# Miniprotein binders against a2bj90: the designs that were tried, part 125

Target 1, 235 residues: a2bj90
Amino acid sequence: MSRSARRKTSALNTVLRVVEVFASIQGEGPFTGTYSVFVRLAGCNLRCPFCDTRYAWSLEAGKPLGVEELVEEIARYEPSLVVITGGEPLLQRHPLNSLVEGLESLGLRVQLETNGILPAPARDEQLWRVYHVVSPKDVPVRVPGAKLHPSWVDYARATGRAWFKFLVANEQHVREVAEYVAKLGIPRSRVYIMPLTPEKLDMKELLELHSRIASLAVKWRLNFSPRLHLLVQLP

## First folded at step 11 (miniprotein)

Design v39
Fold by ESMFold2-Fast, scan of step 11:
Order: sequence, then structure tokens, then C-alpha cells
Structure v39 (fold): chain B 235 residues (1-235), chain A 108 residues (1-108)
Amino acid sequence: as target 1 above (235 residues)
Amino acid sequence: GSLEELFEEFAEITWEMYELIFKADEAAKRGDEETAKKLIEEALKLSEKLLEIARKAGSPELEKLARHLHETIKEMKEAFEKGDFLRAWELMIEISETVYEIDEIIDS
């Protein structure tokens, strides 16, 4: 055992910039439908035109919270899943590893959502042991500065703890995703396509878009992610 | 200046333009038509400067992309005037994709 309980608790004494903490249902990806607590970290290294959380782009949008305090707040929700999102959480990598250590010590399952620009976890990081949903922004809708770090493909193969989630609007987008993942050697079983939703679609439009993208997932033999929280009107 | 200096200037101005696009969109959505118009016109002027730098650098590829940015931003201005925020959103995606292509060429 390379890590003692004392060393784990000591590592928790650090600070994160946190935008919000709230309970909801995970609406996306491989854990869709799970009762979750969401931890939105401040700061982002991208400016996506379709971003729903522009308020989190600045590090200054986040309140400084001690890791130990944050672990206690999360635990009070008694969640089945802790979803760490942002901005880009890996911008706060050091205190994030400490947060993950604290959450794992309580037996909580952790999922990180990341744009995949920064390197995947190394074997000696706490982040190596948790689940990752990687949302590349270099395909199909391309965002300046977005290049998937190649270590994420290696991490996915080595651990089986990473999936790749792509926002798509039409069949041409799905074709581009299929070509992209084939070129990188990402197994189709690790790939989700998800509807690219404009702001303020009505419920009929939202359902029609979901139906269309789901049908394309079947046709192209990829996994489908809904945006379930939008359909049931949760945060 | 050197070709490298021209590419660096091109990248800087492209990012300034891209930031203005987000500010213009936010102003338009909150009903601040004067600020939105001012910001989108500033973005148009930056796209014209990009075209000048591309020509000076002797890059037909960058010239084509700068021209496309100018046309897309102009269409975005028209979308704001009509209150067509769905069209403006589609055009912001097009601008993002064009800026991505610019970065690929400059980093090559």
C-alpha cells in the first residue's frame, strides 16, 4: 500500500475555485439517470460558441473552497455519483487530485468531465482511478485551441475508464466523428454522440432533435447520449 | 516584418476579433443594440486588417479565410438587426470553425 490514510487526509488540505455545487440527475453520457452531485470548477482554456456555462470561464467566477470543506458539503447530498465539471477542471489539477482522494476515501464514485486538451492522468495521480468523460472540441464543431491530447486514447485503452462524447447536429457531423475515432483508434464502444442543442428550443424541437441524433447513433453503430436534464427540466 | 511576425500579428488580431464576437452576442441578447452594433463593427474592421496582413504575408489560404470571416461577421450583424439569434448562433459556430482553420495554418 503506497498511500496511508494519514497521507490521504493531509493531501485534502488545499483549495479549489468552485462556481457551484448542486444535486441533480446526470443527464449525459455512460451514467445517464444517476442521482448525482455536480461540482462546477471555475476557469476554462476554451471559448466554445455553443457553451451553456460561459459564467464559469473565468477563475474569478469561482469561490475559494478548502478541499476538506468541499468533501463534507458533497457528502451531505449522499450521492450515487460525484460529477466534477467546469470550465475545465484539469486547470486546477493539484487540488483536484486531493478532492478525488477525499471523495474516494468516503467510497463515492467520481466522474470527471474534461475537454481533453490537457494530458490524461498519470498512474501516480488519484485521477487515474476515477471515470472520465472526454469531450473533444476539435471535431465535429471545431473550437480554436482545441486539440485532444493523445494520452487520453492511451488512458482509455489502459484503464477502460474513459469515454468520448461528441456534440452533433446532423449526419455529416456523425460521419466526421466516425472518421476521427477510427483514425485515433478509439473503440466505437467508448464513443457517444449527443445532440448539439441551441439555446431555447421548445420541447417539441428538443425531442425531434434527440430522436434524429438517436437514429443516427443506431445507423452509425455508436452510443447515444441524451441531454436528459433538458427533457425533464432539471439543472 | 518577418513572415513569422506577420503570422503572430494575424493570430493576435484573430483572437481579439473572436472575443468581440462573444461580447457582441451578449450585448445583442440583453437588448443593448448600440453596444452590439459597435462591437460587431469593430470585429468587421479587425477582419479587414486580417485580410491586409494575409496579403502582405503572401498567403492565399489566409486571405480566403480572412475574407470568409468578414462575410460571416457581416451576416451575423444582419442576424442581430433582425433579432434572429438562432441564425447568429449558427454564424458564431462558423466563425469558431474558421478561426480553428486559421490556427492550423499558422501552427503548421
Scores: ipSAE 0.604, ipTM 0.826, lowest interface PAE 1.9, mean pLDDT 89

Design v4
Fold by ESMFold2-Fast, scan of step 11:
Structure v4 (fold): chain B 235 residues (1-235), chain A 108 residues (1-108)
Amino acid sequence: as target 1 above (235 residues)
Amino acid sequence: GSLEELFEEFAEITWEMYRLIFKADEAAKRGDEETAKKLIEEALKLSEKLLEIARKAGSPELEKLARHLHETIKEMKEAFEKGDFLRAWELMIEISETVYEIEEIIDS
């Protein structure tokens, strides 16, 4: 194949459907408080009743954007962390690996947020080398079609680069999470519980919910994730 | 066989109903009360069809879940009429969990 043909083929394979790119503070998970650029990819394989980003469910919600252009846009923010989220980012796995390669070449730290239905990265993927926050939707609030792929547990044990984040509303949910992670052999050090927040809670209600879930995290010896961006009113 | 055909029909109608619930919720949230009412009434008809299919299949488990769906959707309609979107959100979670249970039984 000629160099021109190879270049054209590479460019066609390195397009992502992107809903939005914006700077904010990571409000959730192990990197809470980090100055981040969020890259929301289009398309989702679930229909969660508590989803805040239903506008990203359709692949058509995303604008096609070349990986090189996206890397340059992200770099202009000079972020401490690049958060790739969606929808479900692994639906665009092939160009996503190319994006990760570009971001790593600039020394940028990358975190992927995924529902964990699709398989964890293989050792030969660029995605193997970045951080993953996996949000299973088969427990405690069960979503149709949701099943955690077992490879995520193996990936977490092998790399130490995956955490599991669960939306919880009450102690019964936390009990179900504790049973689930024990059954799968997920270390408690890799587990976060996070408040399942209804829309339109006032600030007092939001703080009270955070306090209750944090107290349960202490009681059950799990990590706590806030939704910090909601508390400080950032996107 | 006829049981396999009934289970496939049940799964298809369950997913159609679930999609209508989301459309009804979005219509209600944007203040389109007429569309929300139309969509929730369509979802109720589908839940009635699920009850018929479960009875024909002779599945007490699916009958119970179909009855629970019908009751939950009726409550969701009432929540929309009252503008109680927090209650509607809670009921949509219940519908989601019930649909998950249906999928587990059918796929078993």
Scores: ipSAE 0.555, ipTM 0.813, lowest interface PAE 2.2, mean pLDDT 89

Design v40
Fold by ESMFold2-Fast, scan of step 11:
Structure v40 (fold): chain B 235 residues (1-235), chain A 108 residues (1-108)
Amino acid sequence: as target 1 above (235 residues)
Amino acid sequence: GSLEELFEEFAEITWEMYELIFKADEAAKRGDEETAKKLIEEALKLSEKLLEIARKAGSPELEKLARHLHETIKEMKEAFEKGDFLRAWELMIEISETVYEIEYIIDS
């Protein structure tokens, strides 16, 4: 067997622990507004107090699903974007690379959402070729166990395929983000600030918070990410 | 050595306390007030143990953080009693940030 055929066969026969697969609109980050299929993987290496998907924290929350089967399920939605999220997807790195290979073979665009604690992709990984939205949890609202792996900054510079998204509640948070990204040498063009939304805000409160954070993005010359799905009441 | 053992114990109890905070929050949100109260009271006892360990370790920095945890958890208990889940959420964020600082000191 050729090296390529052997690699492809081995990779496609792995399994992922999957919490849910559903179609929606990407509400956050550089691809906001895109018709997407979300693949939520189980397991997380953090316990964020603002997490809205605590049901995905345990690996046991995910059911085993073969990579080939999952690729077929995703393809039936005919998405413009496949969003792989979790928990922390990189905890299942090996079968995740296999999933990405299958999705790319169908011409599907892939975005990974990650906390950035685990290393960025190496050049020989399928993950090297896809988009990454990295959500550091060491600023401005600090989470135990969180520390951005320095390889993510190098990956962003080398590929132009990573953005950094930060949850902010006020101007002091934005200042801390600005200082953090300047220290790491992350260009402002790769940085998004997004409203840190408490549970049970009414629509007026949500809009006011979005307006406030968007205004700060303009003032600080950073990109703004809404939480569009919350505003339009989609999953 | 003794200091290394105390730091290990401090870290273990801090994570146990942090886990209880999440369980208390989940119980409170589903209306299980009795379980929420029991879990938050256990978290308070663990924060008292953290203060004791910090004192044995001779670390004013850890003593300050242990006291802050104790005070913040007490406020979280009051927030649950009042049904003020927004305040409880803000206090959970403060606990998270304090635990992050503890981790940084111990892992240094």
Scores: ipSAE 0.543, ipTM 0.809, lowest interface PAE 2.3, mean pLDDT 89

Design v41
Fold by ESMFold2-Fast, scan of step 11:
Structure v41 (fold): chain B 235 residues (1-235), chain A 108 residues (1-108)
Amino acid sequence: as target 1 above (235 residues)
Amino acid sequence: GSLEELFEEFAEITWEMYELIFKADEAAKRGDEETAKKLIEEALKLSEKLLEIARKAGSPELEKLARHLHETIKEMKEAFEKGDFLRAWELMIEISETVYEIELIIDS
């Protein structure tokens, strides 16, 4: 079969389980403040106690959507950034590569958010060419089943397209993050610390926590990620 | 052998307990006090079984972690009764970290 016929057949049979698609502002990480479309994929390989999106843990939570349909839906928003999140998006790796190919063909910039348990992209994957924000869950607040796959460090060094984002509540957490990234050889310029926000904080408490973690970022010479969407009351 | 079977049983019960903790939290947040109480009490019973298995396996480290789980779950039950969901959230994080430590011992 020709490559064109094979490609068409693959695309038609490529389905993602999608929880939600919505426009907002990226509130976290290196692209904070960017007008984005969020694509939340179903399924997760972790059970984090601080998870705000427990409704996405099951693959059953996702509606099956064809890649072509999903690309068209995303394109209608005319986003500056497509944020693919979940659950754990890499659980749906094969159709995810097809989605990325479709989005790149339209000139759209793509960012993946991942827990980094599954391997980093290989050079022959479409995912190799997009941005990745990796959120390890083996430090500082440790989650059962979490272990950063070592290939993510190699990917970050080879491409410059990965950053590492850590949830922190206090200075001891920041110290543990600093030791962890030093041990793995992750450049501090690729490291973000972000406030570990409890549910039901009032705005004053939320601002105080942000201020405290930002001050620690300065002290430890790490980058700071806010949770901007929480501060400006966006989804 | 027998020790491997005990570690497998310990891992299975630990995960079952951990799942109950999330279900109890969700029920409590919905205001379903009866379901939350039932689920948290089931989690407490599982933590007691973990203590028995740790003792049978002769692991002082697993005994300490199982005791810590029992104490933390008991505090979580009290937090639910008081409607202190912030404290319950902090305790769920402590349970998560304790389960992570259990996995490191069992997988070694």
Scores: ipSAE 0.615, ipTM 0.829, lowest interface PAE 1.9, mean pLDDT 89

Design v42
Fold by ESMFold2-Fast, scan of step 11:
Structure v42 (fold): chain B 235 residues (1-235), chain A 108 residues (1-108)
Amino acid sequence: as target 1 above (235 residues)
Amino acid sequence: GSLEELFEEFLEITLEMYELIFKADEAAKRGDEETAKKLIEEALKLSEKLLEIARKAGSPELEKLARHLHETIKEMKEAFEKGDFLRAWELMIEISETVYEIEEIIDS
């Protein structure tokens, strides 16, 4: 590689394309109810029909922010948890590792939300040390291009720092999830099912859907994730 | 052309159609009925081309999936006309799963 190209690559390790940064309560997954700062990164390698954040699909939707600037902005919120989401944050893997290093140096707990198409972190990445919620999109509602990278199962087994979260609408979806995780050897203790919420449900409909999916979680012996922010009307 | 070239063309057109479906849905949701109609009709034309390519390739399986896409897109057009965005959302999911199945067949 030329000297110029090497320097350009190094510079790119310090800049992220960021759609938004905001404080809220983590409404989903194993850390539900935690005061969090959300960092939404731009760019996605999927086009999910149920996606609520289509505005983040393009890399150009993100404003370029330096890792140091972003760490300082996040720290001002004094969060209990930093949730890095997108899009697909692993598309910006190199500067993301730098961000994680900066956040860990401040003692901040970090959770990454990923579709799991790109490989799980290697042991020499900063990302190896943080929590991951993996949302496969090859089951139950199948999305073109979606295929869970097998390294995520190995990562979960080796670290205990990954969980798998599935959007479900009915019992047939839950059955498909149960078969999928059994086939891959994912323990039920690391599996969450979460309501697949259509747009414009009223509060009664939203609560009824949550109740139905929670009941299925009990029946199938899986963990349940609400979408708490929707129920309490937070971002 | 070769059979492989026909399958690659089929996948490219399928993905182009899928993109048009998203654009049509967004136009319909914002009340831009003219744009939504134009985009959904373009998607229907691509699904007809998929039927032609499947027949040239001699693939009954892809022909069946192309017909299913055409029928589902027609229903989606009707859902937009009625302002039934819940039905349109359900049909978007059906299209997604059908496109996924097409990818699995072509990649096999």
Scores: ipSAE 0.693, ipTM 0.868, lowest interface PAE 1.1, mean pLDDT 90

Design v43
Fold by ESMFold2-Fast, scan of step 11:
Structure v43 (fold): chain B 235 residues (1-235), chain A 108 residues (1-108)
Amino acid sequence: as target 1 above (235 residues)
Amino acid sequence: GSLEELFEEFAEITFEMYELIFKADEAAKRGDEETAKKLIEEALKLSEKLLEIARKAGSPELEKLARHLHETIKEMKEAFEKGDFLRAWELMIEISETVYEIEEIIDS
């Protein structure tokens, strides 16, 4: 194995294209309310019609940052949780594993947000150890290219470190989600439904939508995810 | 064979059309009406090509979906002209679901 090839591989595994890094409160999913640092990676393999972060779709939207530099920046915030999101973070899988290794070395808790199209982590990946919120886009509002990789169900079953979060607008959507997770064998305890929010809602409309979806979660015996940051006007 | 080539061409044009729709939406929201009109008109022409390819392939199902895309994109153009971005968002969801259905047929 040549030194040149080894150095080149190391360099490729130490640079991420990063759109933004900021502190906020995790507003969604199983860690709602947690003081977090968000790391938005560039690039996405989907074009969701409801996407609020279209500025992150291109890899060129991201600034190249070294893993060590990024770890130091994150650590300065002293977060309770590091949320790695994007675009689709798994598009930068190799340097992402290096980032997770660096964060784990500091004892930081990491959560990945992913669309679940690319395979779940293997046991020999650093990503195997972190939490994953998988947001399938093949139900209920269907997005081209959005087939969930079946390995995510196996990963969730094996580790207990994955949850599945679905955007819903009405009861028909919740019914479709319930059918989908039953067919795949995903336990209800790992399923979150979350309001599908148009960008143009006022605060009263936003709260009313949250109330309706929360009521459906109770009715269907599923977990509810708010979009808390929208309700409290944080990024 | 030629049928496989037609399905590949159909998929390529569908994806190109879908990307143009997003660019048109962004231009319209920015207030760049001329660019939005140009992009949405290009998307309409691509939906017409999809209809021609579906007919050539002998697929009534793809022909129906291509016609639905054309009508939905026309309605989206009207939404942009009225500044009705909530309606445009709803129509974008309809386009997404229609493109997903096309993908399921081609991949089958």
Scores: ipSAE 0.541, ipTM 0.800, lowest interface PAE 2.0, mean pLDDT 89

Design v44
Fold by ESMFold2-Fast, scan of step 11:
Structure v44 (fold): chain B 235 residues (1-235), chain A 108 residues (1-108)
Amino acid sequence: as target 1 above (235 residues)
Amino acid sequence: GSLEELFEEFAEITMEMYELIFKADEAAKRGDEETAKKLIEEALKLSEKLLEIARKAGSPELEKLARHLHETIKEMKEAFEKGDFLRAWELMIEISETVYEIEEIIDS
């Protein structure tokens, strides 16, 4: 079985730089409320002023961990969803494809969170088969170095496995998102707007912000993503 | 030519300034007021250098953006001194958007 031996060799020799692995509830996007294991990969190609996970920006923040070992650790949680996030996970693209192969072999559902700067998966990548939540950083709050790779729109149309999630603070931001997605041909059904939350909001302020952004989602006929983990005080 | 060299220098200094802004914010949030002040003052000096380079390049657009950066960084320094981290966060967003606009002009 050359194929079996080849897959096992690939898994054994593949290493990811991992910041943390933990169980929680997915608080954001199309899978909000799902019991999930979060795998935070190290390294990021952006410096967003609103970033909540600046500790993951450096590759040195991550511990080297073999794909096979990581798959075993994830499996022990018996998750409904594996959320691979970072930093920017696609910076570790080769070992990430091997991780996805291992997780899919166990029948686990995988969601990747990405800034969309690096190209979308090609058909011959294991990443082609999993769900992607793309968070562009070229609108509405613009971040230096951020440009959505155009292949993400093609990937979304071809697979139905990508959604686009935008941080918004006010109606002008929502208008800019609406113009952006219309120009790129992204269907509204694939678009989520989510509250841009300043640090240290109290629970009343946080709920009021969620209410305002949710109302705008209804008005503009877009999907709404909460930041549920902030409301229920989970990681 | 020399105009291309000025644009390259402008881009390099802009990114150095942007990195200092994050380091200053981290120091301020950590309670290291002395380091935060030192880093934000260095970022302020770099924004003054950006204004000088924009003038040398004869770019009114870059000059306007460099001036806006200087004003925004100065306000951020005041926010740190007052412990107004919400205002500092808003100003960091404004700096990010201004740096993005600078990149669009230089990469054009």
Scores: ipSAE 0.700, ipTM 0.870, lowest interface PAE 1.1, mean pLDDT 90

Design v45
Fold by ESMFold2-Fast, scan of step 11:
Structure v45 (fold): chain B 235 residues (1-235), chain A 108 residues (1-108)
Amino acid sequence: as target 1 above (235 residues)
Amino acid sequence: GSLEELFEEFMEITWEMYELIFKADEAAKRGDEETAKKLIEEALKLSEKLLEIARKAGSPELEKLARHLHETIKEMKEAFEKGDFLRAWELMIEISETVYEIEEIIDS
């Protein structure tokens, strides 16, 4: 009890740099269609040319929020899933573990979106116990500095709580993803391919792109992630 | 050694060029054509300097990549002038992949 009380007090006094908190539907990955609250943390260790959230790249884009305050704000939405995203949320690893502890104490399901450059959670981190969608940026569209930390493959194998999501535009990209995951020993069942969408596609173009990538997922025996929020015009 | 110094300088200039590309794109999207032109022309100058450094280092592979950067940035400038932001986006992806290749060569 004493240890639990001290641990909880420490977590509640930690600060995160938060860009935005909003309710929406998870449009991507293994939990597509789930009513979610998105927590976008500030700061990123990559400069992806296809990034839709460049406003979150700077740590200064984030408002300082205490973990206790943030947990209360998230809880008001009564979400089925809390999606912690960014920037790169693992840049704020220490207070992030405290946030996860607070959210799990309320029985909330947590999913982290990460580029996978920083190491996977260790067993003594609260982050070990939650879901992770890892988006490597060293394939197929290569981003400088984007080397997947090898511990993510070990984490996925040990826990069954990580999936790998890749942005693809064509069949050559899918082939490169297939070769990459085979080389690293990532099971196909843990792999999602998702359409790489330019900013200004009309709805017909967006649907046609989704259809083509979904067909490639079937052909290559990989999972498909839509960008459902784009199709239904949600943030 | 001097070769290590050349590779370090090459990477520093590559990252500076890459940052300018994003700044130019954002200026162009805001309709700030003067700033976009200035930034993209500065990026072109840095790509020329990369070619000089690659030659001094005696690396045909880095010379090829520096030339490719210069050509891609020139096309990006033309895309901004035409208001073709989809083309500019495709070219930014090409630049990203080229910088990734440069990083792979220099890291080993």
Scores: ipSAE 0.641, ipTM 0.838, lowest interface PAE 1.6, mean pLDDT 90

Design v46
Fold by ESMFold2-Fast, scan of step 11:
Structure v46 (fold): chain B 235 residues (1-235), chain A 108 residues (1-108)
Amino acid sequence: as target 1 above (235 residues)
Amino acid sequence: GSLEELFEEFAEITWEMFELIFKADEAAKRGDEETAKKLIEEALKLSEKLLEIARKAGSPELEKLARHLHETIKEMKEAFEKGDFLRAWELMIEISETVYEIEEIIDS
């Protein structure tokens, strides 16, 4: 291997392609309501018809940013939580582990949002130590290419640091989720259902959908995730 | 060609069709009716090609799914013409689920 090739490989390992960095409130999942900095990474291995962040699908949508520079930018917000999202963040796994190491060195709490197609963290990865919200896309509204990697269930049981979040529109979707998690052995306490929000809902319709899905969560003994940022008009 | 070659061609055309659906939806939403119509009609022609390939492969299941794609894409075109973007979104989800079923069959 030439010195030039080794240098190029090293540079690729320390750079992330970043779409945006912004402060907001975590609107979804187990940390709903937390003051957070969102780091949206470029690139996605899925094409979800309900995706609100289609601008992040291409790796070229991200600007190259060094891990150390990104850590400093995040730290300036003094967040209670760093949410690493995308696209699919695990497509940039190696530099992502370096980012997590830098953030943890500052005592910052980190949550990764992932579609769960790529394997869960191994014990020797920095990602092993942080929180993960896994959003499978093979149930209930099925997306081409989506298959949950089975290692995520093992990771959740071993660490207690993973939850599974599903987009649902009606009771049939909730039933399919319940059957899916039972079959995979995912504990009910680790499962969130969240409203699948159509493009053209006004505030009244959005609240009614949230109410309906929350009621189904109670009926099926699952956790409920709002989409709080949509309700309060935040990014 | 082999059945494997037919299945590979089917998968490639399915993905190309699916990408056109996203582009058509984007064009329709920004009011570019002419581009949306052109892209959705290209997607319809690809769904016809999928039906042809499914028949050559001797797969009744893929033939049924290709036909369903063609019908759903036609309804999506009508939704765009009416400015019914909620209906178009519902149909795009249906197309996505149908493509998922196609992948399950091809990968088996």
Scores: ipSAE 0.522, ipTM 0.787, lowest interface PAE 2.3, mean pLDDT 88

Design v47
Fold by ESMFold2-Fast, scan of step 11:
Structure v47 (fold): chain B 235 residues (1-235), chain A 108 residues (1-108)
Amino acid sequence: as target 1 above (235 residues)
Amino acid sequence: GSLEELFEEFAEITWEMLELIFKADEAAKRGDEETAKKLIEEALKLSEKLLEIARKAGSPELEKLARHLHETIKEMKEAFEKGDFLRAWELMIEISETVYEIEEIIDS
């Protein structure tokens, strides 16, 4: 291989396509309420009809950023949590592992948000050591192309570092989630249900939806995730 | 063509249709009613083509799903015309779920 080709290959493993980097409060999942820096990576392998971040679907929506520069930018915020989201972050798996290595070297806690179509981390990946919130899209609102990779259930059992988060609108959705997780052997302690929020709900409607889904979580003995950032009007 | 070729064509057209549905929703939300209407009419034509392919393939299951797509897209068009974006959003989810069912049948 030429020196030029080797330089290009090295650069590809240290460059991420990034849509945005911003500080906010984690509004969802097991770390709700945590002061966080969000890193939104470009590219997605799904087209969810309820997606709030369609602007990130294309890989070309992301600007190339070096891993070292990105680590320095994130560290400047002094976050309690780094949330890596997208699109689908695992589409950029190789440079993502390098990013995670850099963030962990600074003692920063990392959470990845993924649709779970691509395989869970292997033991030799830096991603093995961080937290994962997996949002399967084959239940209850089924998205074309969505199949949870079975390795995510194995990863969750082996590490205790994965949770499964489902968007639900009603009790029938919760029933379907309960059946799905029971079939796969996912313990209820690792399951979150979260309101499926249509665009343009007023605050009263948003609170009423949160209340209904939270009540269902209690009834079905599942964890509840709010969409806190929507309730407090943060990004 | 072979059944395999018909199923491949069906899948390709289904994804083209879904892309038009998402673009129509985005145009409607921007207040671009003319573009939304044009895109959803193109999606309706693709759903008619899906019906033809399903009949050619001799699949009653795909024919039923293609008919359901056509009817749901028509309802989505009516929702846009009435400015009922909540109903349009619900119908877009229904279209997406129907495409999921189509893929399960084709992939089997």
Scores: ipSAE 0.461, ipTM 0.776, lowest interface PAE 2.9, mean pLDDT 88

Design v48
Fold by ESMFold2-Fast, scan of step 11:
Structure v48 (fold): chain B 235 residues (1-235), chain A 108 residues (1-108)
Amino acid sequence: as target 1 above (235 residues)
Amino acid sequence: GSLEELFEEFAEITWEMYELILKADEAAKRGDEETAKKLIEEALKLSEKLLEIARKAGSPELEKLARHLHETIKEMKEAFEKGDFLRAWELMIEISETVYEIEEIIDS
């Protein structure tokens, strides 16, 4: 039996470890401003120093939920967008594909947030059909263990369903991002820069940082992602 | 041999040190300055051991990074003593980048 066939048979009881499910507005990336349900999956393969969701790092932080049960819970919110985030959602790849299949069967639009260390979806995965915001952690602020899987660039080119979002604090970071995406052949149209926000910034400081990074996005001809939920005080 | 054992020990201690730095940041975010300072002090001791191991291994690149790591952690401790939590956070980011560079050199 193939590796894929073995995994399918052994994963018949499809269960995801879920930290939280909540409704909010997508504050980041290409779908900023969209009424969304956020599904935070447990487990992460990185320990980012700027992480604001450290409570999700352990797989044990998540409650086991069946895919069908989770689909029903999400559907009750009637969202315009389902945002699957974590931790690193691709650590639970097989049950995640089943979740996506269930959500797609209901006509729901799905966006995955990923660090891009694990491979991009293959054509035969349900994940192939959904949107992906990839947040590489090997530039500009480098995180131990981080390395973008090269298949994400190919996936972005093949589908038009992946964008690359980078946390930046200053112009030197933007320069490093520009060099990185040029080297990998990532089109500028698929690149977002977003403010790297320290915790406990006051509203004036937060707005000033957003303004500065947005100005750099214009200067460098890159897309800008706010952290809108922080500005409007939503989760 | 002994060199391979030194590289394994170096990698293990580097990760332990990094986890202490992350815990110190978490304590600081909760307003627990005393715990943050204590954890940074423990991390500083591990960074001193890293410098010793790098010298023993005879790796100029690892010695330079271990020395930089030690100095950065020391500055982070001083930042907490001054109540400069933003500076401490910036130094934690620099520690992360230094650990990344160490990983590139030792390569598993």
Scores: ipSAE 0.549, ipTM 0.812, lowest interface PAE 1.9, mean pLDDT 89

